# Ledger of designs, part 15: VHH binders against q75qn6r703to848

Target 1, 146 residues: q75qn6r703to848
Amino acid sequence: KPSMIQENLFIGGGLAARSIYTLQHLGITHVLCLCANEIGQSDTQYPDLFEYQNFSITDDEDSNIESIFQEALDFIKHGEETGGKILVHCFEGRSRSATVVLAYLMLQKKLTLLEAWSKLRKVHRRAQPNDGFARILINLDKKCHG
Short names: E, the ipSAE of ESMFold2; O, the ipSAE of OpenDDE; V2, 0.75 times the mean of E and O plus 0.25 times the DockQ between their complexes.

## First folded at step 8 (VHH)

Design v5 (framework vhh_6fv0_2; at its last look DockQ between E and O 0.20; V2 from the best seeds 0.00; counts 0 for: pae E 2.2 > 2, grease 24.9 > 24.2, placed apart)
Fold by OpenDDE, look of step 8:
Structure v5 (fold): chain B 146 residues (1-146), chain A 121 residues (1-121)
Amino acid sequence: as target 1 above (146 residues)
Amino acid sequence: QVQLQESGGGLVQPGGSLRLSCAASGFTFSSYWMYWVRQAPEKGLEWVSTISTGGGYTYYADSVKGRFTVSRDNAKNTLYLQMNSLKPEDAAQYYCAKYGSSKRTYLFDYRGQGTQVTVSS
């Protein structure tokens, strides 16, 4: 169910994050949750098996998701640097997780928003940041590339 | 309490081999991903290898890929690192490690005293 963005980076929803079979089958080692404290979510489901980083971001246009970009990226980078595989997930794998993945691709991989979007959409068709998150990403693109 | 005890280090010539072991206790070894890290003189801690709980997935730093092999015996609570084709730049104190339970610091909070690996002609 999760989509592979690159060899060590996956994106998905809460169902995937709760499936130990899915996580182990894909070789996931690190789980980045963007919907912690929501009912039925999968933040820190298996603390002995995976590394977790949890954020509580609402999928609203006015949510300050950019405030967690640096910390989220650091988590991903650490996973990469230790040979791990990272799953970035929110509830549906549509908006919050997509936004963080796009921010990662732009800031860490130095892609333009267009390039990052193209890369993500090729493998994860349901990716759709809400309008507020989209504005944040557009502004990020301007900061990064003028 | 978590305890990790490394062994197997020593002095070898370039091109030689060593097999490191790590005896684990104080936690459910089979439930944790385990790591090898190393620290050379005047250098920071460097990740070397990672192995999943069941050993089905293994990862290596580029600098050791193809030369080192990580494995584990969960029945014996032991982690291994087979090091072949050793180079002078591999000389370091080697540690068996795991992350803390908080999963927040992303430091190797648990590691042993280490075992010294020296590579010299």
Scores: ipSAE 0.252, ipTM 0.627, lowest interface PAE 2.1, mean pLDDT 91
Fold by ESMFold2, look of step 8:
Structure v5 (fold): chain B 146 residues (1-146), chain A 121 residues (1-121)
Amino acid sequence: as target 1 above (146 residues)
Amino acid sequence: QVQLQESGGGLVQPGGSLRLSCAASGFTFSSYWMYWVRQAPEKGLEWVSTISTGGGYTYYADSVKGRFTVSRDNAKNTLYLQMNSLKPEDAAQYYCAKYGSSKRTYLFDYRGQGTQVTVSS
């Protein structure tokens, strides 16, 4: 089941993204998919049920996940401002989705990395950005807070 | 390339009704979630309503829930907003939109001239 980070924001993996009745019951309206290259291999999307934003980001220490932060945050903000709820997911729900959620909490909610991490880990113990993504988040924290 | 043309606004007394239309072209209308947004003088852009690609799911801002009904006709590439029980606070320029990003309207991609709704005091 997806983990609720805050009332309008959820995190999960591919299994959560396939749990359509659960997502509808939770009131999910927007789905941010970070593993679109993997969706064509195992998943079907339902564009009449949810508005989607898709990215193809590999869970690789050298992947430039920061390049999609602004567009991802815009989509989350769009869902919030239209009274909706957003699922952020990747395939495993551990690295890519956690990284984007942490970036959202830092950039949009103005949390430090430590505060964002604490908030995420309380509800989603699986969260584990890879070392490259962690480095990106540490650098982002320095840019925002010194 | 994307074109949106709003119509159906006008002057209405409190409690009255209007039906807005939005004619769409230059994109595959049936593939997009569509939105109504509005802007009153000295106020920012406000989300009003959302409709899914096939029209099966509709959502409303709390301020209009129960009074407004969004619908679409994909065969005619047209989005509608039925507005009932209009109040002075509903007075605004109304725009139809899709999701998109730009510096001017980065949460909503609205490109039409809009249609003015005025409600007497």
Scores: ipSAE 0.547, ipTM 0.808, lowest interface PAE 2.2, mean pLDDT 89
ESMFold2 (binder alone), look of step 8: mean pLDDT 81; pTM 0.820

Design v6 (framework vhh_etentamig_d1; at its last fold request DockQ between E and O 0.64; V2 from the best seeds 0.73)
Fold by ESMFold2, fold request of step 13:
Structure v6 (fold): chain B 146 residues (1-146), chain A 121 residues (1-121)
Amino acid sequence: as target 1 above (146 residues)
Amino acid sequence: EVQLLESGGGLVQPGGSLRLSCAASGFTFSSYWMYWVRQAPGKGPEWVSTISTGGGSTYYADSVKGRFTISRDNSKNTLYLQMNSLRAEDTAVYYCAKYGSSKRTYLFDYRGQGTLVTVSS
């Protein structure tokens, strides 16, 4: 259920994040959760199996998801540098998680937004940032490549 | 205030053994994954080993697999690293570390002052 974006980086929704044996089989060690206020952490998260970074970002056009980009990227780097694999997820695996993954590809891997979008959609067809998140990503693309 | 205090370092002959300890305070130790990181003189930090909150999962860098064992005692807020079959390339300052602190560092948000391990014949 999780989609592999690249070696050691995966995207999914809440159901993928709860599929514990699948995550263990894939070798996931780190989980970046963007929807902590929408799940019951004590009965959906297993801290002895995975290291978590939790954010509570709503999937609304006016949510400032950009405010957490640096912390999210730092966590992904942390997982990579300690030999791990990272799942980035939100509730539906559609908007928030896609937005953070696109930001990672643009900022860390130096892709343009169009390149990052093409790469993500190839493996995760449900990716669809909301209109506010899309505007944030367009502005980021202009700042990086304008 | 988060504190991590490493101890147990020293001078040891190649092939020898040493056990490092890390006393933790100022946070809920049992709620965090813990790490050992080392830094040789003039080099950047290198991840050594990882242990999950209850010790159910452990991970090791390839350079130390089979020789080092990470463990923890949550009742004593203490992290350990048993180092066996030591080699000259293990010479470094060893740090215990956690992620999720406010103090930012290259590899981890927080680590202690370190303990020096010197392997020399």
Scores: ipSAE 0.639, ipTM 0.831, lowest interface PAE 1.4, mean pLDDT 89
Fold by OpenDDE, fold request of step 13:
Structure v6 (fold): chain B 146 residues (1-146), chain A 121 residues (1-121)
Amino acid sequence: as target 1 above (146 residues)
Amino acid sequence: EVQLLESGGGLVQPGGSLRLSCAASGFTFSSYWMYWVRQAPGKGPEWVSTISTGGGSTYYADSVKGRFTISRDNSKNTLYLQMNSLRAEDTAVYYCAKYGSSKRTYLFDYRGQGTLVTVSS
């Protein structure tokens, strides 16, 4: 169900994030949840099986998703540095999670937006940031690469 | 205020054993995954072990797997690291830590002053 971006990084939707079998089968240890009062809430999480970082962010063009980029990336780095595997998920696995993964690839892996987009779409075809998030990523690309 | 206090370090011969403890306060201990990390002289920090909130999941670096055992007592707000079959390369300052939401790396997460473990003949 989740798509593998790299050996220790996966992307998916809420249904995948709630499947203990799926997560354990993939060796997931850390779950970055980008949901707002939907699938991924604490009541559907298993803190003795996975470490969670929750962000309440809506999939709207006006959502300030860039405000959580640093904290989200810090959590991913934390998982990497402790030998874990990270799942980044939102409700549909389409917009919010894709945006954060793209930000990760650009800021941490030093990819251009085009390179990051190509990498993501090769394994996760449903990825599609909303127009507002796309603008944020374009601006990020300009900041990173001029 | 988050406080972590490590203890139990000391000088030990190769093949020996030590048991480290970490007393936690200032947060809901049972709600957090806990970690051991270490830093050897002249080297960068290294992740050692992880334990989940209730202890149901444990993880170890390859370098210590089979020799170290992480555990916790939530009723005492205490984290433990049983270290067996110690080697010279295990010499380091050992820190207990928890993840902080605004921290970039586990080195800068909440941690104590550390406890020195020296393995030498």
Scores: ipSAE 0.888, ipTM 0.936, lowest interface PAE 0.5, mean pLDDT 93
ESMFold2, look of step 8: ipSAE 0.579; ipTM 0.817
ESMFold2 (binder alone), look of step 8: mean pLDDT 81; pTM 0.822
OpenDDE, look of step 8: ipSAE 0.797; ipTM 0.895
ESMFold2, look of step 10: ipSAE 0.608; ipTM 0.830
ESMFold2 (binder alone), look of step 10: mean pLDDT 81; pTM 0.828
OpenDDE, look of step 10: ipSAE 0.655; ipTM 0.853
ESMFold2, look of step 11: ipSAE 0.629; ipTM 0.840
ESMFold2 (binder alone), look of step 11: mean pLDDT 81; pTM 0.825
OpenDDE, look of step 11: ipSAE 0.198; ipTM 0.596
ESMFold2, fold request of step 13: ipSAE 0.569, 0.638; ipTM 0.815, 0.833
ESMFold2 (binder alone), fold request of step 13: mean pLDDT 81, 80, 81; pTM 0.818, 0.813, 0.825
OpenDDE, fold request of step 13: ipSAE 0.068, 0.061; ipTM 0.498, 0.502
ESMFold2, look of step 13: ipSAE 0.567; ipTM 0.814
ESMFold2 (binder alone), look of step 13: mean pLDDT 81; pTM 0.826
OpenDDE, look of step 13: ipSAE 0.065; ipTM 0.525

## First folded at step 10 (VHH; framework vhh_etentamig_d1)

Design w1 (at its last look DockQ between E and O 0.21; V2 from the best seeds 0.00; counts 0 for: pae E 10.4 > 2, placed apart)
Fold by ESMFold2, look of step 10:
Structure w1 (fold): chain B 146 residues (1-146), chain A 121 residues (1-121)
Amino acid sequence: as target 1 above (146 residues)
Amino acid sequence: EVQLLESGGGLVQPGGSLRLSCAASGFTFSSYWMYWVRQAPGKGPEWVSTISTGGGSTYYADSVKGRFTISRDNSKNTLYLQMNSLRAEDTAVYYCAKYGSSKSRTYFDYRGQGTLVTVSS
């Protein structure tokens, strides 16, 4: 169920994050959760198996998801540097996780928003940042690439 | 409250060895991946090493691989870093760290004052 964006990076929803056999088979070592308030961490997370970074970001157009971009990117970079594989997920695998993955591709991999979107959509058609998040990504693209 | 108490630093000559310890309390130590991070004067924090909950997986920055060994003793809530073949470039304050929870929203979380390692001729 997780979609592979690149060798070390995957995106999914809450069901993917709970599919422990699948995550272990894929070699996932790090899980970035954007929906901690919604899923209940103590009964749905397995810290003995995976390293977690949790954020409580709502999927609302006025949520300040940009405030967590640097911390989220640092976690993804940490997973890469340790030779690990990272799952980025939210509840539906549609808006918050897609937004963070797009920001990662733009800020760390230096893609334009169009390039990042094309890359993500090829493997994860569910991706659909909400309108507020889309505006954040458009503004980020202008800051980084003109 | 999470507490991390680093010790074992000191002044050594190049080629020397030191063993750092980190006593942990205020959280279930055995449930967390643990890290060593260092900060040289005037520089930002640099990741050094990582160890999984049971110690079965260890990871190292390229600059220390082959010279440093991370380990843990979950029965004593203690993290260790064995540093061999020390170089002047290893001079830094060393911190042990637990990765942050969602409420801290940080890349990593360390609460000790660190232990100073100085390597000089």
Scores: ipSAE 0.006, ipTM 0.268, lowest interface PAE 10.4, mean pLDDT 84
Fold by OpenDDE, look of step 10:
Structure w1 (fold): chain B 146 residues (1-146), chain A 121 residues (1-121)
Amino acid sequence: as target 1 above (146 residues)
Amino acid sequence: EVQLLESGGGLVQPGGSLRLSCAASGFTFSSYWMYWVRQAPGKGPEWVSTISTGGGSTYYADSVKGRFTISRDNSKNTLYLQMNSLRAEDTAVYYCAKYGSSKSRTYFDYRGQGTLVTVSS
């Protein structure tokens, strides 16, 4: 169910994130959760099996999702440096997770928003940041590329 | 106060074995993933291995995979690293480390003084 963006980076929703079989089958080692306040961590996460980073971002146009970009990227980088595979997920795998993945591709991989969007949509067609998140990404693109 | 004390290092011939230990105190040991990192002379630090809180998951750098084994005893607050088939390139100071409560994972908040492992004929 999760989509592979690159060999060590996946995107998905909450149902996939709580499936031990799915995570292990894909070789996931690190899980970046953007909807910790919605899924009940104690019942849906397995800290003895995977390393987690939890954020509580609401899927609203006014949510300050850019405030977690650096921390989220740091976690992804940690996963990469340890030879792991990272799953970035929100509840539906549609808006919040897509936004963070796009930010990663822009900031870490130095892609333009258009390039990042094309890359993501090729493998994850349901990706669709809300209008507020889209504005944040557009502004990020301007900062990164002028 | 967080304390990590490494031991078990020494001089060993290529192909030999060593077992490192790390005694932890000052924090809830069983609540943290623990790491071994090493720094060779003239090189920067590199990640070696990590183990989950209960020991159910372990991961290794490619350079040590198949030769090193990380383990832990939470009842003794101790982390271990069994090193087999040692090579000259394994020569380094080995550190026990943990991450803090920070959301950033780019650095370890604490590591011990280290124990020197020298692999030489």
Scores: ipSAE 0.019, ipTM 0.340, lowest interface PAE 6.5, mean pLDDT 89
ESMFold2 (binder alone), look of step 10: mean pLDDT 81; pTM 0.815

Design w2 (at its last look DockQ between E and O 0.01; V2 from the best seeds 0.00; counts 0 for: pae E 18.7 > 2, placed apart)
Fold by ESMFold2, look of step 10:
Parts: sequence; C-alpha cells; structure tokens
Structure w2 (fold): chain B 146 residues (1-146), chain A 121 residues (1-121)
Amino acid sequence: as target 1 above (146 residues)
Amino acid sequence: EVQLLESGGGLVQPGGSLRLSCAASGFTFSSYWMYWVRQAPGKGPEWVSTISTGGGSTYYADSVKGRFTISRDNSKNTLYLQMNSLRAEDTAVYYCAKYGRSSRTYLFDYRGQGTLVTVSS
C-alpha cells in the first residue's frame, strides 16, 4: 500500500499508516503524520514499534504547511541517519504528504520541483498537492534555484 | 488532448506594458484553476499568479502585486496576464498552466511552449 520513493522513504495515507504488519515487513521505523487531528489518526499509533512525529495540517489552500517543513525534514533526516526507513503520510496520501515529500526532495536532495515531481509521480500516481501547496512549492523552487 | 498556447510576449522598455494570452483547448477550461508561471534564463520556475474557475479569486506573487492582473474569459477558453510597470527582473519565458483536484490533473502536468518577455533598455 505504501509507495516507495527511495530505499528509505515511503508515502501513503491513513490506511497505510494503520497496516502495522506491512510497515514492519517493509522495515519502517519512523512515521511522519501530517493529519494528527483528523478522526483519531494519532489515537491509532504504536509508539512501541515506531518513532512518530505528528503535525495537524489541514488540506486547505490557505494552510501554512511551509511552517512545518524544517521540523518535518529534520525528522526524515534523523530517520535516515539512524539507518531507519520513514513513512510520510496524511489522511488520503494525496496532498499534504506529497507536498512534504516534494519539499524534502527539493531542500535535502537538491532536486528542482520538476525533477522531484517526476520522481514522485512515477511511484505514487495519486500525488496531487492542493493549489495553495503548489504555490508554496513553486516559490520554494525559486528560493533554492534562484 | 490538452493544449495551451501562450502568446503576446515581446521586447519592452522598463515601465512598459504587455498583455499575455493563453488559448486553451482539449479540456473544460471553466472547470479548472489556471496559473501563470515564469522561468528566467538559468533559473527554476517561479509562480506568478493564480485565478479561480470563475475568475472571482485572484492571487499574485509578492514580486508582481499591484503591477500584474490575471483574468480569464471562459466563453473564449482564454487566460490573460496584463503586465504593467515592467522591470528588468520580469524578463522570463511565461507559461500558463492547468491544475485541478481530479485524478486526471497533476501539478505541472500541462503547460504551453511559453512566450518570451524581455524587458531591456
């Protein structure tokens, strides 16, 4: 159910985050949740099995998802540095999680937005940041590449 | 088959004005938010402006607020960008782009060939 973006990084929705045996089989050690306030998402977590970082970001055009990029990317980097594997998820696996993964690819892996989008779309066809998040990503691309 | 065709670019002096057009075909234009994005030589894409499906909401990058106006004519399937008080830093290839929230619409999936705007003395 989770899509593998690269060896240590996965993207999915709330259902993927609840598929505990699948996550353990894949070797997931870190879970980044962007939908902590949505219908008990954080209430179904297993902190004995996974290290969690939780954010409550709505999937609205005016949500300030950029405000959490640094902390989210630090968590992904921490998972990588410890030899772990990270799941980034939101409720539907479409907008918030895709936005954070694209930001990670641009800021940490130095990809342009077009390169990051191409990489993500090949493995996760449902990726579709909302219009506000798209605007944030376009502006981020300018900051990173002039 | 989605097609977007930008036009109206050219050479202008600083302080001048230019109007860009984008002719759309192959999709229900009135059902989609439309965007202008620009790309200066050697730089990544920069979001310029966004307009809602009916044209009731418009959004602008800080660098162009008060100088650029986005509009659309859904009866002609055409998107516009009026650019006033042009500056050298506005020099770029300008693209119109289509986004949506359906399974057939993706970020940056559809853009035209672009139209070059050069602002120089």
Scores: ipSAE 0.000, ipTM 0.100, lowest interface PAE 18.7, mean pLDDT 83
Fold by OpenDDE, look of step 10:
Structure w2 (fold): chain B 146 residues (1-146), chain A 121 residues (1-121)
Amino acid sequence: as target 1 above (146 residues)
Amino acid sequence: EVQLLESGGGLVQPGGSLRLSCAASGFTFSSYWMYWVRQAPGKGPEWVSTISTGGGSTYYADSVKGRFTISRDNSKNTLYLQMNSLRAEDTAVYYCAKYGRSSRTYLFDYRGQGTLVTVSS
């Protein structure tokens, strides 16, 4: 089941993202997929029902996930501006999706990493960026807040 | 080159109806969600409505919900906006718009020159 981060933003895993019932029940209109390269993820999308933005990020410490932060955030913004609700998902809803949500909270909502982490973990306890992603977020926090 | 050409605007009395059209060219129309946006005098642009690629999903701003209907004909590369029960506050230039692959734009990547809708008694 997806977790609600804020009114128009949800986080979840691949199974939830494939469920038309789940998406419609939550009123999801936009889906940010971070694992389009994994088997079955892009093949189970419904482009006539939802607007998708697909990325192919691997969940490893060396993955350059920060390279998609701006584009991912832009997609979320556009979803918000059109009155939609956005689901950010990866395969397990643990590392990649959490990292992007944290980046969003820091860059767009001007939260510190600690504040963003607290907000996310309050509603999504499985969130846990891998060590490489954590380093990226720490560096981002330093850039944003000194 | 992406081209969007709006038409159908004009002067109408409150409670009246208009139907806007948008002719699209220069891109695969059926591959994109399409949008209507408007800008009233002295105000910034606001989102009005959007429709999915195949037309299976539609969404509306709260201000127009129940009064406006968005539709599309992919065989004609045309987007429509049926506006019923028009109000004075609906007065604006209406634009057909689409997003690009990478949205660095502030609102929409592409839009036409717009068509003026004036609602006045």
Scores: ipSAE 0.256, ipTM 0.632, lowest interface PAE 2.3, mean pLDDT 91
ESMFold2 (binder alone), look of step 10: mean pLDDT 82; pTM 0.825

Design w3 (at its last look DockQ between E and O 0.01; V2 from the best seeds 0.00; counts 0 for: pae E 12.4 > 2, placed apart)
Fold by OpenDDE, look of step 10:
Structure w3 (fold): chain B 146 residues (1-146), chain A 121 residues (1-121)
Amino acid sequence: as target 1 above (146 residues)
Amino acid sequence: EVQLLESGGGLVQPGGSLRLSCAASGFTFSSYWMYWVRQAPGKGPEWVSQISTGGGSTYYADSVKGRFTISRDNSKNTLYLQMNSLRAEDTAVYYCAKYGSSKRTYLFDYRGQGTLVTVSS
């Protein structure tokens, strides 16, 4: 169910994130959760099997998702530097997770928003940031590339 | 305040063994994955091994796989690294580390002073 963005980075929804078989099959070691307030960590996460970074971002246009970009990217880098594979997930795998992955591709891989969008949509067609998140990403693109 | 204190390093011949320890304090040890990293002379820091909160999952760099074993005792707030079949290229300062999201030095967000391991004939 998760889509592979690159060798060590995957994107998906909540159902995939709670499947031990799926995570282990893909070799996932780190899980970036953007919907911790919606899934119930105690019965859906396995901290002795995977390392987690939890955020509680609402999927609405006025949600301040850019406030977690640096911290989220730091966690992804941590996973990369420790030989791991990272799954970024939200509830549906559409908006919040896509937004964070796009931010990662733009800020860390130095891609334009168009390039990042093309890369993501090639493997994860359900990706669709809400209008508010899209505006945030457009603004980020302007800051990064003029 | 997070504190990590490494010990057990020293001089050893190739093929020898050492066991490193790390005493942790200032945080809930059992709630965090723990890591060993090392830095050899003239080289950048590299990840060596990591262990999950309860020890159910362990991972190793390819360079040490099959020779090193990471373990932990949560009742003693202590992390261990058993190093067997040591090689000259294992010579380095070894650090116990904990992840923190507030710093840009990702491998060394929280680490101790390190313990020197020298493998030489």
Scores: ipSAE 0.774, ipTM 0.885, lowest interface PAE 0.7, mean pLDDT 93
Fold by ESMFold2, look of step 10:
Structure w3 (fold): chain B 146 residues (1-146), chain A 121 residues (1-121)
Amino acid sequence: as target 1 above (146 residues)
Amino acid sequence: EVQLLESGGGLVQPGGSLRLSCAASGFTFSSYWMYWVRQAPGKGPEWVSQISTGGGSTYYADSVKGRFTISRDNSKNTLYLQMNSLRAEDTAVYYCAKYGSSKRTYLFDYRGQGTLVTVSS
């Protein structure tokens, strides 16, 4: 099932994103997908039920995930401003989704990387950004707090 | 390879003091920010404090500010946490940590046994 990070923000994998009954029960209204190239959008997404933002980011150390941070954060903020609940997911729920959630906590909620990491790991033990994404987050932390 | 070894924990009464140490090896200690984190029974890890490479900038969680002091001795590759005015809520296993790009799979390296601090009458 999706892990609740804060009142209106959840993280999960592809199975969570396909669990329509569970998402509706939780009141999910917005789905941020980081693995559009992997999930076959035409038969795994339900645009009548949820608002989607889709990205095709590979889980590689040299993937340009930083390039989508602003759009992803804007989508999360928009969902919150409309009173909605947002699921952030990738295929495994480990690296890409965790990276975007950590960036959101650092940039929008002004947490240090360690504070954001601690908050995420309390509810989502499987979180593990790949080493390239971790470098991006560490550099972001230095820019914000160094 | 990278090793972090915490020590100095123990049983102390409320209002007491303890000084924790973290012996570091296997990396250039002076090049990294260092952290203390703690984990109370049944809880997730909680950030406590952090210190810059030269020791010129220190930061603390609100729950420990004014009571705890982080320091480092780069000549001895050792990180310290002076804990004063201890409360029952400070009971936890304390770990030191570094972060930076690791070639391994972990974002932060907490590898060590930790040191137990128990605050009880």
Scores: ipSAE 0.000, ipTM 0.220, lowest interface PAE 12.4, mean pLDDT 83
ESMFold2 (binder alone), look of step 10: mean pLDDT 81; pTM 0.830

Design w4 (at its last look DockQ between E and O 0.80; V2 from the best seeds 0.00; counts 0 for: pae O 3.7 > 2, grease 26.2 > 24.2, SAP .704 > .668)
Fold by ESMFold2, look of step 10:
Structure w4 (fold): chain B 146 residues (1-146), chain A 121 residues (1-121)
Amino acid sequence: as target 1 above (146 residues)
Amino acid sequence: EVQLLESGGGLVQPGGSLRLSCAASGFTFSSYWMYWVRQAPGKGPEWVSTISTGGGYTYYADSVKGRFTISRDNSKNTLYLQMNSLRAEDTAVYYCAKYGSSKRTYLFDYRGQGTLVTVSS
């Protein structure tokens, strides 16, 4: 169920994050959860199987998702540099997780927003940041590339 | 305050063995994945090994696989690294580490002072 963005990076929703056998089969070691207040962590997370980073960010146009970009990127980098594979997920796998993945591709992998969007949509067609998040990403693209 | 205190390093001949220890305090040790990281002179940090919270899952860099064994004793808040068949390229300062949710750009935001392992002669 998770979509592979690159060898060590996957995106999905809450259902993908709960598919424990599938995640282990894929070699997932790290899970970045953007919807911690929506999933009942004690019932759906398995800290001995995966190392988690949890955020409670709302999927609202005025939500300050940019405030967590650096911490999210640090966690993805942590998973990559320790030989792991990372799942980035929110509740539906549409907006918050897509926004963070796009920010990662732009800031860490130095892609333009257009390049990052093309890469993500190829493998994860449900990706659809809300309009506020899209504005954040457009502004980020301008800061990075003029 | 998080504290990680490494010990057990020293000078050893190639082919020799060392056992590193890391005493942890200031956090719930059993709730965290733990890591060994090393830094050779003039080089950046290199991940060595990982152990899950309960010790059920262990992971190793290719360069140490089959020679090093990570373990933990959650009742004593202690992390271990058994290093066998040591090679000159294993010479480094070894750190135990955990990942925090800090805004730092480090690979790990909590690590000890390290313990020096020198493999020579």
Scores: ipSAE 0.549, ipTM 0.809, lowest interface PAE 2.0, mean pLDDT 89
Fold by OpenDDE, look of step 10:
Structure w4 (fold): chain B 146 residues (1-146), chain A 121 residues (1-121)
Amino acid sequence: as target 1 above (146 residues)
Amino acid sequence: EVQLLESGGGLVQPGGSLRLSCAASGFTFSSYWMYWVRQAPGKGPEWVSTISTGGGYTYYADSVKGRFTISRDNSKNTLYLQMNSLRAEDTAVYYCAKYGSSKRTYLFDYRGQGTLVTVSS
């Protein structure tokens, strides 16, 4: 169910993130959760099996999702440097997770927003940041590329 | 206060073995994945191995796979690294490390003072 963006990076929704079989089948080692307040961490996460980084971001146009970009990127990079595979997920796998993945591709892989969007949409058709998140990404693109 | 204390390093001949230990305190040891990292003379730090909270999953750098074994005893708050078939290129200071999602560094929040491993004939 999760989509592979690159060899060590996946994106998905809450249902996929809760499936031990899915995570293990894909070789996931690190899970970046953007909807910790919505999924019940104690019942849906398995810290003995995977390493987690939890955020509680609401899928709202006014949500300050850019405030977690650096920390989220640090976690992804940590997973990469330790030979792991990272799943980035929110509840539906559409807006919050897509936004963080796009930020990662722009900031870490030095892609333009258009390039990042093309890469993501090629493998994850449901990706659709809300209008507020889109504005944040557009502004990020301007900062990165002038 | 988080404390990590490495021990077990020393001089060993190529092909020899060592077992490193790390005593942890100041945090709930059993709630965290733990790591070994090393830094060789004149080189930057590199990841060596990691182990999950309950020890059910272990991962290794390609350079040490098949030779090193990471383990832990949560009842003793201790992390271990069994190093077999040691090579000259394994010479380094070895550190026990904890990841805590700090914004200070990309890799680790805390590590100990390290223990020196020297592999030489």
Scores: ipSAE 0.130, ipTM 0.591, lowest interface PAE 3.7, mean pLDDT 90
ESMFold2 (binder alone), look of step 10: mean pLDDT 81; pTM 0.826

